# Designs tried in a protein design chat: miniprotein binders against b1l550. Part 66

Target 1, 279 residues: b1l550
Amino acid sequence: MRLPEELLERARDIHSEAPSHRIKLDRVGSFGLKVPVEFKGFLLLAEADVWVSLPEGRRGVDLSRQVEAIYELSNPPKDPFSLCREAAISLLEKLNYADSSGVSIRFDAPLQDGESLKYYGVEISSIASDEIINKIRVEILGMTACPCTAELIRAYKSSEIAATHTQRSLGILEVSTKAEHPDPDKLASIIERAMSSPLRTYTKRPDEGGLVIRSLSNARLAEDVVREMIHLFLEEFGHLPEDTHILAAVRSMESVHMHDIYAERSFSLDEIRKEISSH

## First folded at step 7 (miniprotein)

Design cr3
Fold by ESMFold2-Fast, scan of step 7:
Structure cr3 (fold): chain B 279 residues (1-279), chain A 94 residues (1-94)
Amino acid sequence: as target 1 above (279 residues)
Amino acid sequence: SEEEAERLADELRELAERLGYDEIEVTREGNRFTVEAERNGVRVRITVEGNEIRVTVEIEKDGKRIRFLYRFTSPEELEKALKEIERIIRRKGE
């Protein structure tokens, strides 16, 4: 059933009314939208959030225009980076009372893993105001091995490859920049190379042994992994604008503890270069 | 290179022409090329800078101005960005 449009003439325009309290809201929008995207030859189902700022004098946002903004641009499916940026721009065009707009798109990215695929988490966003800020967060699991226990066992048994505990560690790289989004596969690669070893979707016993030996031979603290991630990031993405902001973090799910270990560092490219050059 | 920046500026000028933008002007100051175009109250300013190929796009409509930056390290990135710029400019000019 479709109600007659004549009813709109009688109904109050609630969204345009003054609010109960004259308070600006930072993000008002449609969250959890399902959107198809095309990523490196794959058609993926992504989840999107779209929002705008709401001024203190306006009661509500026209949510139908927000949905129109992203769905018009997602058919046919396109790459999630262009979709994110174009939708953020379109939101400001469609909703002229807004000072800023944003779009976030989340999906699990396939990554070639021998003869199979593995997956890592990607969240991208574009926030538009008088400038566009592009943000990407990549999360991927890897393996770490404890160097402290390795050294103790080496002292005890005098072995070339010391036994130690290993655990899953979640590596995180988040980049906020005025340039286009960094390639998430490159960010995932940086995280994996910083770990004691990568994880695999499928492994046979001989390959499993190889992963374990690799991890044990490359034992690293969470702190070591974060520093290595930063080093590798600067090697790959040092060309980004100096005001680019990065978060590098590792959450190690310690196999010998009831709790996790966490290490992180936030920095701008300008800040980190000054720090490194001083030593 | 400077020649690449000049070529890109010319491509962006041609794009604006194909999309029906009026009053298209290309200016140069050292290693910076600026393409300005206007259509139906929409003003677009695209700045291309020298060796680094930093493309800044500014779109102004109804008193609102949006700026965004592109960085190019590969031909594939450039092609993708040009398609995105074309889609954005086409919509804004409409």
Scores: ipSAE 0.075, ipTM 0.596, lowest interface PAE 6.4, mean pLDDT 82

Design cr4
Fold by ESMFold2-Fast, scan of step 7:
Structure cr4 (fold): chain B 279 residues (1-279), chain A 94 residues (1-94)
Amino acid sequence: as target 1 above (279 residues)
Amino acid sequence: SEEEAERLADELRELAERLGYDEIEVTREGNRFTVEAERNGVRVRITVRGDTIRVTVEIEKDGKRIRFLYRFTSPEELEKALKEIERIIRMTGE
């Protein structure tokens, strides 16, 4: 049933009323929206969250205007980074009582992998107020090999054979900056290069053997991977603003344990440069 | 706030003139001021609101639209924004 639109003229504007308690809310919005995006030649179905701040004197947010803000900009589908930034700006324009707005967009990004594709996770956001802060999180699986077990096996058999256990590890890079979102493909590349080896969607036996040998020859602790990710990040993105904040992390799904190993470091570019130079 | 918005709109009109934009129009709708300007297929729309000083810069070139939003609570921030807006317009209008 669709009610007569004339009823809108008589109905109370609940959202503009005073709330039960005069408390400011940081994020109020529509979460889990499905939006199409165009990413590097692919049409993808992404999930979006849209929100605004709500002042202490206002009962609610007009959710229909939030949905309008993102869907007006998503038809036709466009680059998710531009969509994220423009939608956040549009929210503040449409909802003038808000002090800040934000948009997050999540999708699985395709990467060319020989004759096939593999996928990595991307979450981007833009938070608008008197300035715009852009955030991106990239997660991609790689392979690590344990250096500790390799040394034990060498000692045990007086052997030159680099035998050890290997496992999937999830690498994570998160960047928050006043500049444009970093290219997620470059972030994914940094993560893969920090690992013992990348993972593949499809391998033939000779290629699979090569991947394993690469991992065994490049055995790394989770701690080693995080440090290498930071080093490679500084080489690629060291020209970002000094107040850029980074999180580098690895979650290793240890093949010899029922639990995971986790290592992380968060820092600003200013902080890490001073730390490295003060050795 | 409204007087500051009007002053900023006038400063942005002068900036568009200085940068050589051709069709410059300033319109007022309540506490909202809009400065629109065109040059060589580039259209710039700058909206200033008086409730809280909120400046939206929209640049359209070759059918593509880029939006920048600034919100200001102090005269010092307004001065900083004017420089940033000038930089953005110069980048698109050159």
Scores: ipSAE 0.000, ipTM 0.235, lowest interface PAE 15.6, mean pLDDT 80

Design cr5
Fold by ESMFold2-Fast, scan of step 7:
Structure cr5 (fold): chain B 279 residues (1-279), chain A 96 residues (1-96)
Amino acid sequence: as target 1 above (279 residues)
Amino acid sequence: SEEEAERLADELRELAERLGYDEIEVTREGNRFTVEAERNGVRVRITVEGDEIRVTVEIEKDGKRIRFLYRFTSPEELEKALKEIERIIRMALEEE
């Protein structure tokens, strides 16, 4: 069944050999690993990528060492943030030829929604070198309502009744920081509060009517949602290091168009504070 | 802030001592405090500097260096950072 391990003693160590071309590689690793994680009381199946930098004089990386690093730390299942950071550190320590290491873990996060659950997307990473940088990306669907069409219909009907088209919109917050990962539930909350209304897994007719009325009364452009997300982010996370980088974005799946609307802004905390204070 | 930096340095010294590090040294250079702890070739350095409270945790092994930087603006952040620092120190200690 299994080849004798004694053969390894006589075989060439391909990975430590000089490559055909002396070119550095930025990321070499094992991608698409299935790992269990414990997230806020839930056991979830997550997908992980692990990698290291490869110097110009080395032909390959030790893939078994990479898998060993994350699997040792994932049994028993643990918090994905700790797993991410600890695995990145372990990779760099185990593979001493590397200048940097990284770990990315992605999963759908459950969020309590009344008597039901809804899910939002989470991807976290930790990249280790002579410092560690933690990144988190949260994506969650919400609802937006068009203020332009609302105003036209209001003027046409000469009434205060709001009527407009609504659509699903994807809100995105990505944070890169030298501090610990922000709580994804708080990032998801920021996105939902910036929308015209949140979406739910299940509603009864009275609750559904309420959400629709809320969205119509809180009509917002994609541009409005991005600005509100930034405002709310600064209120909740403005204490992070000044070199923290944020991406805030919205993709609105316009119900009256064959295409989507997209709005985004990338910034550092230092940059945005100076911008806001100068106006 | 100097009083806060000194307090934090003392807390970190006590943490390293409790975790059984072989050598613990506290150094003061003006308004900068450094707590350095070593055990079996694993070194952890934590620095606190004046009005800017920065806690830098460094793990050095086989010529590679990993650094974590914490900046404080609130007591809640400080508490969370101390828990993270303890976890990193425990990891470094387990390497032995």
Scores: ipSAE 0.000, ipTM 0.152, lowest interface PAE 22.9, mean pLDDT 78

Design cr6
Fold by ESMFold2-Fast, scan of step 7:
Structure cr6 (fold): chain B 279 residues (1-279), chain A 94 residues (1-94)
Amino acid sequence: as target 1 above (279 residues)
Amino acid sequence: SEELAERLADELRELAERLGYDEIEVTREGNRFTVEAERNGVRVRITVKGDTIRVTVEIEKDGKRIRFLYRFTSPEELEKALKEIERIIRMTGE
C-alpha cells in the first residue's frame, strides 16, 4: 500500500532543515548504481556514483533527484562520456544548493584481439562547478620481461634470445582535463605499446610462442614502461590544454618475488614540456 | 496510463517466456504490476506503475542485485521500453 500523497505536504522537509553542526560536506550521493551504456557499438553494464556538495546550513541531499538525473539520461543507453558530463550538469540544475556535482562511471571495455575480445578497465568522471573537469583512468594488463636477468643469462648461455623471467604488469594512465575525455582505446593502445608485449584472451600454441619471444626480445624495466607511456602519450595527446594533469604508472607482479614493483610519474603538460626541453 | 502499464506487463511476461524463464508470476496491486521470473539461478523482478509509467528492473544473480529505473510518458515509448528491458536482461541475465 502507498501512503497518500497529501501526507507529503504536511511532513517536515528534513533535508532543508539546519544540521546539528554547521559543517560543509564535499560529496554526498548515491554510490554503486548500475547503468547501461553504449560503448563503441557494445551495450555494457556500468557502475556509477553520483554526488553533490552540501552547504553547511543544509541537513541533507535529495537522493531521489540524484538517481533521477542519471537514469533519465541513461534511457536509451548512450555513450558513457556524454552520460557522465550531462548527468553532472543535470545534478547542479536539479539541486541548486550545491556548489559542485560529480559523476563517476566504471566499466570493462572490450578491445578486439585477433579472433576474440579482451577487456581493459575504464573509470571516467566529470566534476561540474563553475567549469567542468573530466577525468579518465585506463588500466590494462600487459607482459614485461626482466632485462637484468636477460643480460646475465645471455652472457652465460651465448644465446640469440636471452632467457629471463616474465610477469603480468598492470599499466595505468589517468588524465584530468577541461577538454573532452581522451579516447580510452587510444590510452589502452599507448599502454600496450609501452609494454614488452600485450596479453591475449586466447592463443594457440604457435601464437603463444610468438608472444613470449616478442616479450623476451623487448625486455623492459617498470621504469622503462612508464617513460615510454609518457613519450607515447605526448605524441598522441600533446594538443590538450597545458593544465591537463596526467598520472602514468605500472605495477609489475614480479614472478620471482613475493612483492610487486611499482613505478609512477604525475605531471601537467606544462611541467613535462619544460622538463623535456631542459638539459 | 493504466492500460499502457497492463499492456507492458503482459509483453514483459511474454518476453520472460520467450527467454526461457521459469516460475513466471504476474501480480497486480492497484495500478502497479510486478512480473517475477527465475531461470538457472537468475531472478528478475520488473515493476511497472501506471500513472506515469515508471519501470524498475531488478536482477538477482550470484547473490547480488542490480537495479535499473526508467520513466516513460507516452505510448510511443512502449516498444522502446520493451526493447531496452530485453537488452538489459539478455546482457545481465544470460
Scores: ipSAE 0.000, ipTM 0.087, lowest interface PAE 23.2, mean pLDDT 79

Design eh1
Fold by ESMFold2-Fast, scan of step 7:
Structure eh1 (fold): chain B 279 residues (1-279), chain A 80 residues (1-80)
Amino acid sequence: as target 1 above (279 residues)
Amino acid sequence: DESGKRIRFLYRFTSPEELEKALKEIERIIRMKGADRVRITVEDGEIRVTVEIEGLSPEEAERLIRELAEEAERRAEELE
């Protein structure tokens, strides 16, 4: 049993009415939607936000059409990149009063780790207007070792491998481009290679000792990690359009402090190439 | 931990002799460096060492961490 359809005919169309104040809104939509996605052979439960711009003369957005757009495209489950792009386009087509639309999809991506899995964070977006801008943010934990403390101990002991404190560090790569979303596994790989060592879900004792010693031999400042991430990114993704924007960052959870160390750099491909080529 | 006042190492032993050697080495390092307190526990064939370090200089504390890390790797190579 549902309510009579005649009730809908008699009700005011609140969303199409003039608002109390003629102010444009940048993002209005349905946030925190649960959607299934297929990612590299895995069926995952992702969270999605969908939104559109709202013109100054319209009171509200058609929420049911936003939900329709993403759910029609998510059954059967598909890869989150195609879902993101196609849903953003569909939103703009279905809601003709909007000048722009957007979709964000967030999930924890599995990454093979020996006989087990580890997970890293992925957030992708597509924003549609006269063009489509695709964004991806990857976050993964790794280990860093402090070179300053290592150098002090090396000087004291005159040894090649010095003791130092190690800590978990969160590496972040965010890319905004007119091209397709970069492969998040490749972004995660870049972050891990920039660190002193990757973290493991499970490590046998001999392997754990080896990782610790190798990380001590590969001590890196947060600043070093960011620079290495940028270098590795340019090697892998330097072919992207010149107006592609990147954020590279690391947050080091310093084991000897009650606070974290943070380093970041934002740049366009055009900007960074000119900077590097200048020496 | 973050303050450098507590160091924890986990060991697994197949013999009492290996346990004795590990305990002697850890205690020797701690005693020579003047650590304030040490607690050692053995649970299910696994040894856990908690060391409270006060009065060590940063250099001495870092040296202790290095020596314990090197000993842990060497012992891991000797076992299973």
Scores: ipSAE 0.000, ipTM 0.071, lowest interface PAE 26.9, mean pLDDT 75

Design eh2
Fold by ESMFold2-Fast, scan of step 7:
Structure eh2 (fold): chain B 279 residues (1-279), chain A 82 residues (1-82)
Amino acid sequence: as target 1 above (279 residues)
Amino acid sequence: DESGKRIRFLYRFTSPEELEKALKEIERIIRMKGADRVRITVTRDGEEIRVTVEIEGLSPEEAERLIRELAEEAERRAEELE
């Protein structure tokens, strides 16, 4: 059923009323929106959140204007980075009572894997106020091999390639910057290169054997992987602004334990350069 | 292909019935646009069914229209699943 339009002329403007309690809210918006995006020649279904800050004296946010803003900017589909930035700016322009706005977009990014595809996770955001802060988080699975068990088996059986347990490990790089979003394919590449070996969508047994031998010959602790990720990140992205913040992390799904191992480091470019130069 | 003549689409499905309905609609749209070559690849990844659609032979104008129509269909199906 549809209510008569005449009722809108008589209804109170609930959003503009004073709230029960004069408390500012940091994020109010539409979460879990489905939106198509174009990413490197692929049309993907992404999930988006859009929000604005709400001042202490205002009861509510006009949610329909938020949905209209992102929908209009997403048709036709465009790259998720431009969509993220443009939508955040548009929200502040359209909802002038807000001090800040934000947009997050999440999707699985395809990555060429021989004749097939594999995928990795991407989440990007843009937060607009008196300036824009862009954030990107990339997660991709790889393989690690335990060097401790490898050393014990090497001592026991005197082999050139030590046997050890291998497991899936999740590598994470998160970057927050005033510059444009870093290329997620480059972040994914950094993570995979830091691992004992990458994972494949499909391998025949000879190729599978080669991948395992590569991993065993390149055994790495989660701590080793995080340090290598940071080193490779600085080589590729050390030119970003000094106040750029990075999180590098690895979660190793240990095949010999019921629990995982986790290692991380958060830093700014300014902080890490001073740390390196102090040696 | 950076030439813009090859377009690739990815779709995720959790039921065979939803997959069949989606494939029929994608094939219908492709036939209407007169693509020179189309390849549909169905991949099973654990509990999920993934469909990759590759299309060649469309002009940039036709590709833009097809992208719009496929995006609208994907959005509609996402709403149905929720």
Scores: ipSAE 0.000, ipTM 0.071, lowest interface PAE 27.5, mean pLDDT 77

Design eh3
Fold by ESMFold2-Fast, scan of step 7:
Structure eh3 (fold): chain B 279 residues (1-279), chain A 84 residues (1-84)
Amino acid sequence: as target 1 above (279 residues)
Amino acid sequence: DESGKRIRFLYRFTSPEELEKALKEIERIIRMKGADRVRITVTRDGEEIRVTVEIEGDDPEAVERFVREVEEIARELGAEVEVE
């Protein structure tokens, strides 16, 4: 059975009705959408969130138009930065009642590691209104070691594990800017260079020993790593607009404790330059 | 019955190249065989490296050979060595 067109024409649009309370909502949308993206020659399945602002006088958002906006732009798959920005703009065009829109896309980025691949976390977003704000967050694991003391243990013919005073540390760089998204590979590189040593996907025993020993020669506290990340960031990305906001952080998974050490700094480029110039 | 020995040595470096050579010799100790358990503690304070090597094994003769080899490595670096 086919519904008559006159019945479809009289169907109530509940989303355009007045709400029970006249309250504006900041973000209403479709979260956890899976979208294909092309990144550095790889076809990846990313996870996306899309949202818009909802005015006080409107009951709901047309969620079908949100999904349409991002999927329309994802076929064929394109780079996640263009997809993020273009989808945010498209959301405002498709949903005329919204004052702002946003899109976030998350994926694990492959990075060449000798003859293998390793992966780091990327989350990008674009928030559109009368201007566009682009945000990127990169997370990658590295190794840190205590600057004053390190302990190396190796077991031969023992059922007990040898231990060292090196630990995995998660480095985090987040950038919010009116310019284009920074290259995540460059952000990941900054984080790895700030660490005592990078982690590898696989190593032979001689290479593992070298990594641990190099960590001792380049021992750094979490606080040292954050400061080095900021220094390296300013060398690479100091040309960004002065109102660009950065978060630099390290979470050190201390091998001899049940808890982690965490260090962070948030700043704008204008703020940090004035601080560094204060001798 | 497990046999245990402790070796301590102190090395002072004056260049990055000397540091790199010392670290490679420490790595060589890590790779040595003949002990059931080896613990190496490395403390760096500026231009000084203090190394403590604790060796345990079921074969006293193998442990003794390991100790002698570590002593030779430390002396080749010009380090001051103490054995317990």
Scores: ipSAE 0.000, ipTM 0.197, lowest interface PAE 13.9, mean pLDDT 78

Design eh4
Fold by ESMFold2-Fast, scan of step 7:
Structure eh4 (fold): chain B 279 residues (1-279), chain A 80 residues (1-80)
Amino acid sequence: as target 1 above (279 residues)
Amino acid sequence: DESGKRIRFLYRFTSPEELEKALKEIERIIRMKGADRVRITVEGDEIRVTVEIEGVDEEEARRIAEELAERIREEAEKRG
């Protein structure tokens, strides 16, 4: 049903009215939008959130203008990083009362795995104000093997390759920067290389045996994985601005416990360089 | 830490002379501050200004852009 447009002249403009309480809001927007994106040759359906700040003197946000901002830029589907940055800028342009805007886009990124595909999680955001801050979070599963149990069993059995428990571990790298978003495939590669072994979507028995043997020969604590991820990150992305902030984390789903093990480190590039150079 | 800073404005003008003056001032400021990636588009009565500033010492450019944005907004409010 459509009402006559002349009613707009007679109706109160609720959004531009003063609120009951003069309180600024940090994020007001449209959450859970479905948006097509093009990622490295794949057409994917991503989930997007768009928001703006709302000043203390304004009652509401023009939600239709927010949806317009991202959808105008999503047809035809484009690179989700460019979409994220451009939509955040467009939100400020369309909603001039806002001091800041943001866009978050999340999707499962395909990664070639022999004749099959595997997937890792990507969440990106761009927050625009008088500057733009780009954030990316990559999560991918790998395998870890416990070195403590391996050493104990080696001592007990005098074996060259010690038996130990293995488990799935979730590796996490999150980067916030004024530069462009880092390449998520490179972040995923860093995480997998830090693990005892990667996981695969499809394996035949000989290949499965190889992954298990690799994991057992490369046993690592969650703490070891986090340190290795940081080392590899600095090798690949040490050129980013000094105020770039990184979170490196691992959540190990311990097969011998009812609970998980978690290890993390947050740092800026300036901070970590000073720490490493002091040794 | 101003590397990668980006500023964007969109305004509507009713006078071609005002539009021309605004465009010249924006272009002058951007070139003086060392920005090498500048997009200025004009569609009818509208100016779309997109600037990308990569220099560390860009604080003055931001202040001038803010002053220009305020003057353009005041002019738009006066004209409706």
Scores: ipSAE 0.000, ipTM 0.072, lowest interface PAE 27.5, mean pLDDT 76

Design eh6
Fold by ESMFold2-Fast, scan of step 7:
Structure eh6 (fold): chain B 279 residues (1-279), chain A 80 residues (1-80)
Amino acid sequence: as target 1 above (279 residues)
Amino acid sequence: MTKKRIRFLYRFTSPEELEKALKEIERIIRMKGADRVEITVTRDGEEIRVTVEIEGLSPEEAERLIRELAEEAERRAEEE
């Protein structure tokens, strides 16, 4: 059944009305949208959030235009970075009352691991206003080995490779920049290189033994891992704008404790360079 | 068992571009949980006609997917 045009003319335009309270809202939008993306030859199902700012004088946003913005650009599937940036721009074009827009896309990224694949977590966003700010967060599991217990066992028994407890550790790098999104594979590589050893999806027994020995020979505190991640990040991405903001963190799922150990550092490139250069 | 058929029109200058598009369509359909996907392609001059037959999706999922793919195909076919 087609509704009469007169109903559209008489019906209140709720979204354009004044709200009960004149308060600006930072993010109003559609969250948890499923979108296909193409990443390095893989078609992946990603999850997206889209939002805009809402001015104090307007009651609501046009949600159908938000969904239109991302779905028009997601079919056929394209790379998630272009999708994120282009959808954020499209939102501002479609919703003229908004001062800013944003898009966030989350997916598990495949990474070649010998003859198999492993996966790491990626969340990207683009926030558009007078400028575009791109953010990327990469999370990947690795292995750490406790140097404190290693030292105690080394002192107790003479061994070239000290025995100690090992555990899975989640490494996190988050970058916010006016430049394009950093390559997530490079961020994942930085995290893995900072760990005692990477994790693998599949290993033969001789290779598994080698991985364990590597981890034990490269024992690191959570604090060590964070510092190494920062060092490696600066080596790879020190060319980014000085106001680029980074979060480096690790969560160690301690095999000898009922709780996790967590270490982090947030910084801008300008801030960290001044700190390092001060002796 | 639900069975749905979709027909698209495309204009591609490259066989590689067409093959990539068809693989993308098949992947999307399989990602939605389809048990079987059959794609038939016919070319007549500059017009490429694609028929997709889907089994294993719910009627609602199949209809939604058909609408999305058909809208994209019709939009593309009308571009100059």
Scores: ipSAE 0.000, ipTM 0.061, lowest interface PAE 28.2, mean pLDDT 76

Design k1
Fold by ESMFold2-Fast, scan of step 7:
Structure k1 (fold): chain B 279 residues (1-279), chain A 94 residues (1-94)
Amino acid sequence: as target 1 above (279 residues)
Amino acid sequence: GEIRVTVEIEKDGKRIRFLYRFTSPEELEKALKEIERIIRRKGADRVRITVEASSEEEAERLADELRELAERLGYDEIEVTREGNRFTVEAERE
């Protein structure tokens, strides 16, 4: 059912009215929008959230203008980094009562995996005010092997080849910076290199055996993986501004337990450099 | 080093101002394309873009790119002002 457009002139402008309580809201927006993006030569279906700040004296946000902002900029599909930044700026342009705006885009990114592809999770955002703050979160699965059980089995001397349990571990790198977004492929690479071994989409038996042997020869605690991710991040992205904030984390889905092991560290580039220099 | 680009866009008395920061020349090139699209979409009457880089030659090269951009966008009045490693390009339509 469609109501007559004439009713629009008679209806109250609810959004511009005073609210029940004079409280500012940090994020008001349209969440879960489907948008196409172009990423590294691939056309992907992404999910987007768009929002603006709402001042204490205004009851609501013009949500239709938010949807217009991102859809106008997503056709033809463009890279998600430019889409995030440009849409965030467009939101401030279209919604003059807002002090800040933001856009977040999530998708599964393809990564070359021998003769096939595998996928990792990417979430990109840009928050605009008088500056633009860019954030990216990358999540990718890898394999870890337990060094504690390996040492126990070695002590038992059941085999010269270390036997231990292996499991899938989820590596996470999140970066917030006033400079450009880091390349997600490089973040994914850092995570995989920090693991005992990467995971594959498919393997033939000889390659599968090699992957397992690699993991066993490179057994790592969740704590080891987080520290190595930080080390590798500093080698690749130490050029970012000192106030860049990073979260490095790993969640190990322990094959011998009904629960997971989790390790994380949040830091700024300035903070971590001072810490490393003092040790 | 770090490159800072401040963009001010004005149309019908309304002004938008935002600051870009870059450590990568490649990402700066993408941002210049974003700036171009924003200006075209808004149909701005006046644009002021200030570039500050770690060296005068780098800032001058970027200011030249911005002057060319303003010319491509059809601005009638284009002024470039220099102060050391800071360049400001001001453009407006007749």
Scores: ipSAE 0.152, ipTM 0.640, lowest interface PAE 6.2, mean pLDDT 83

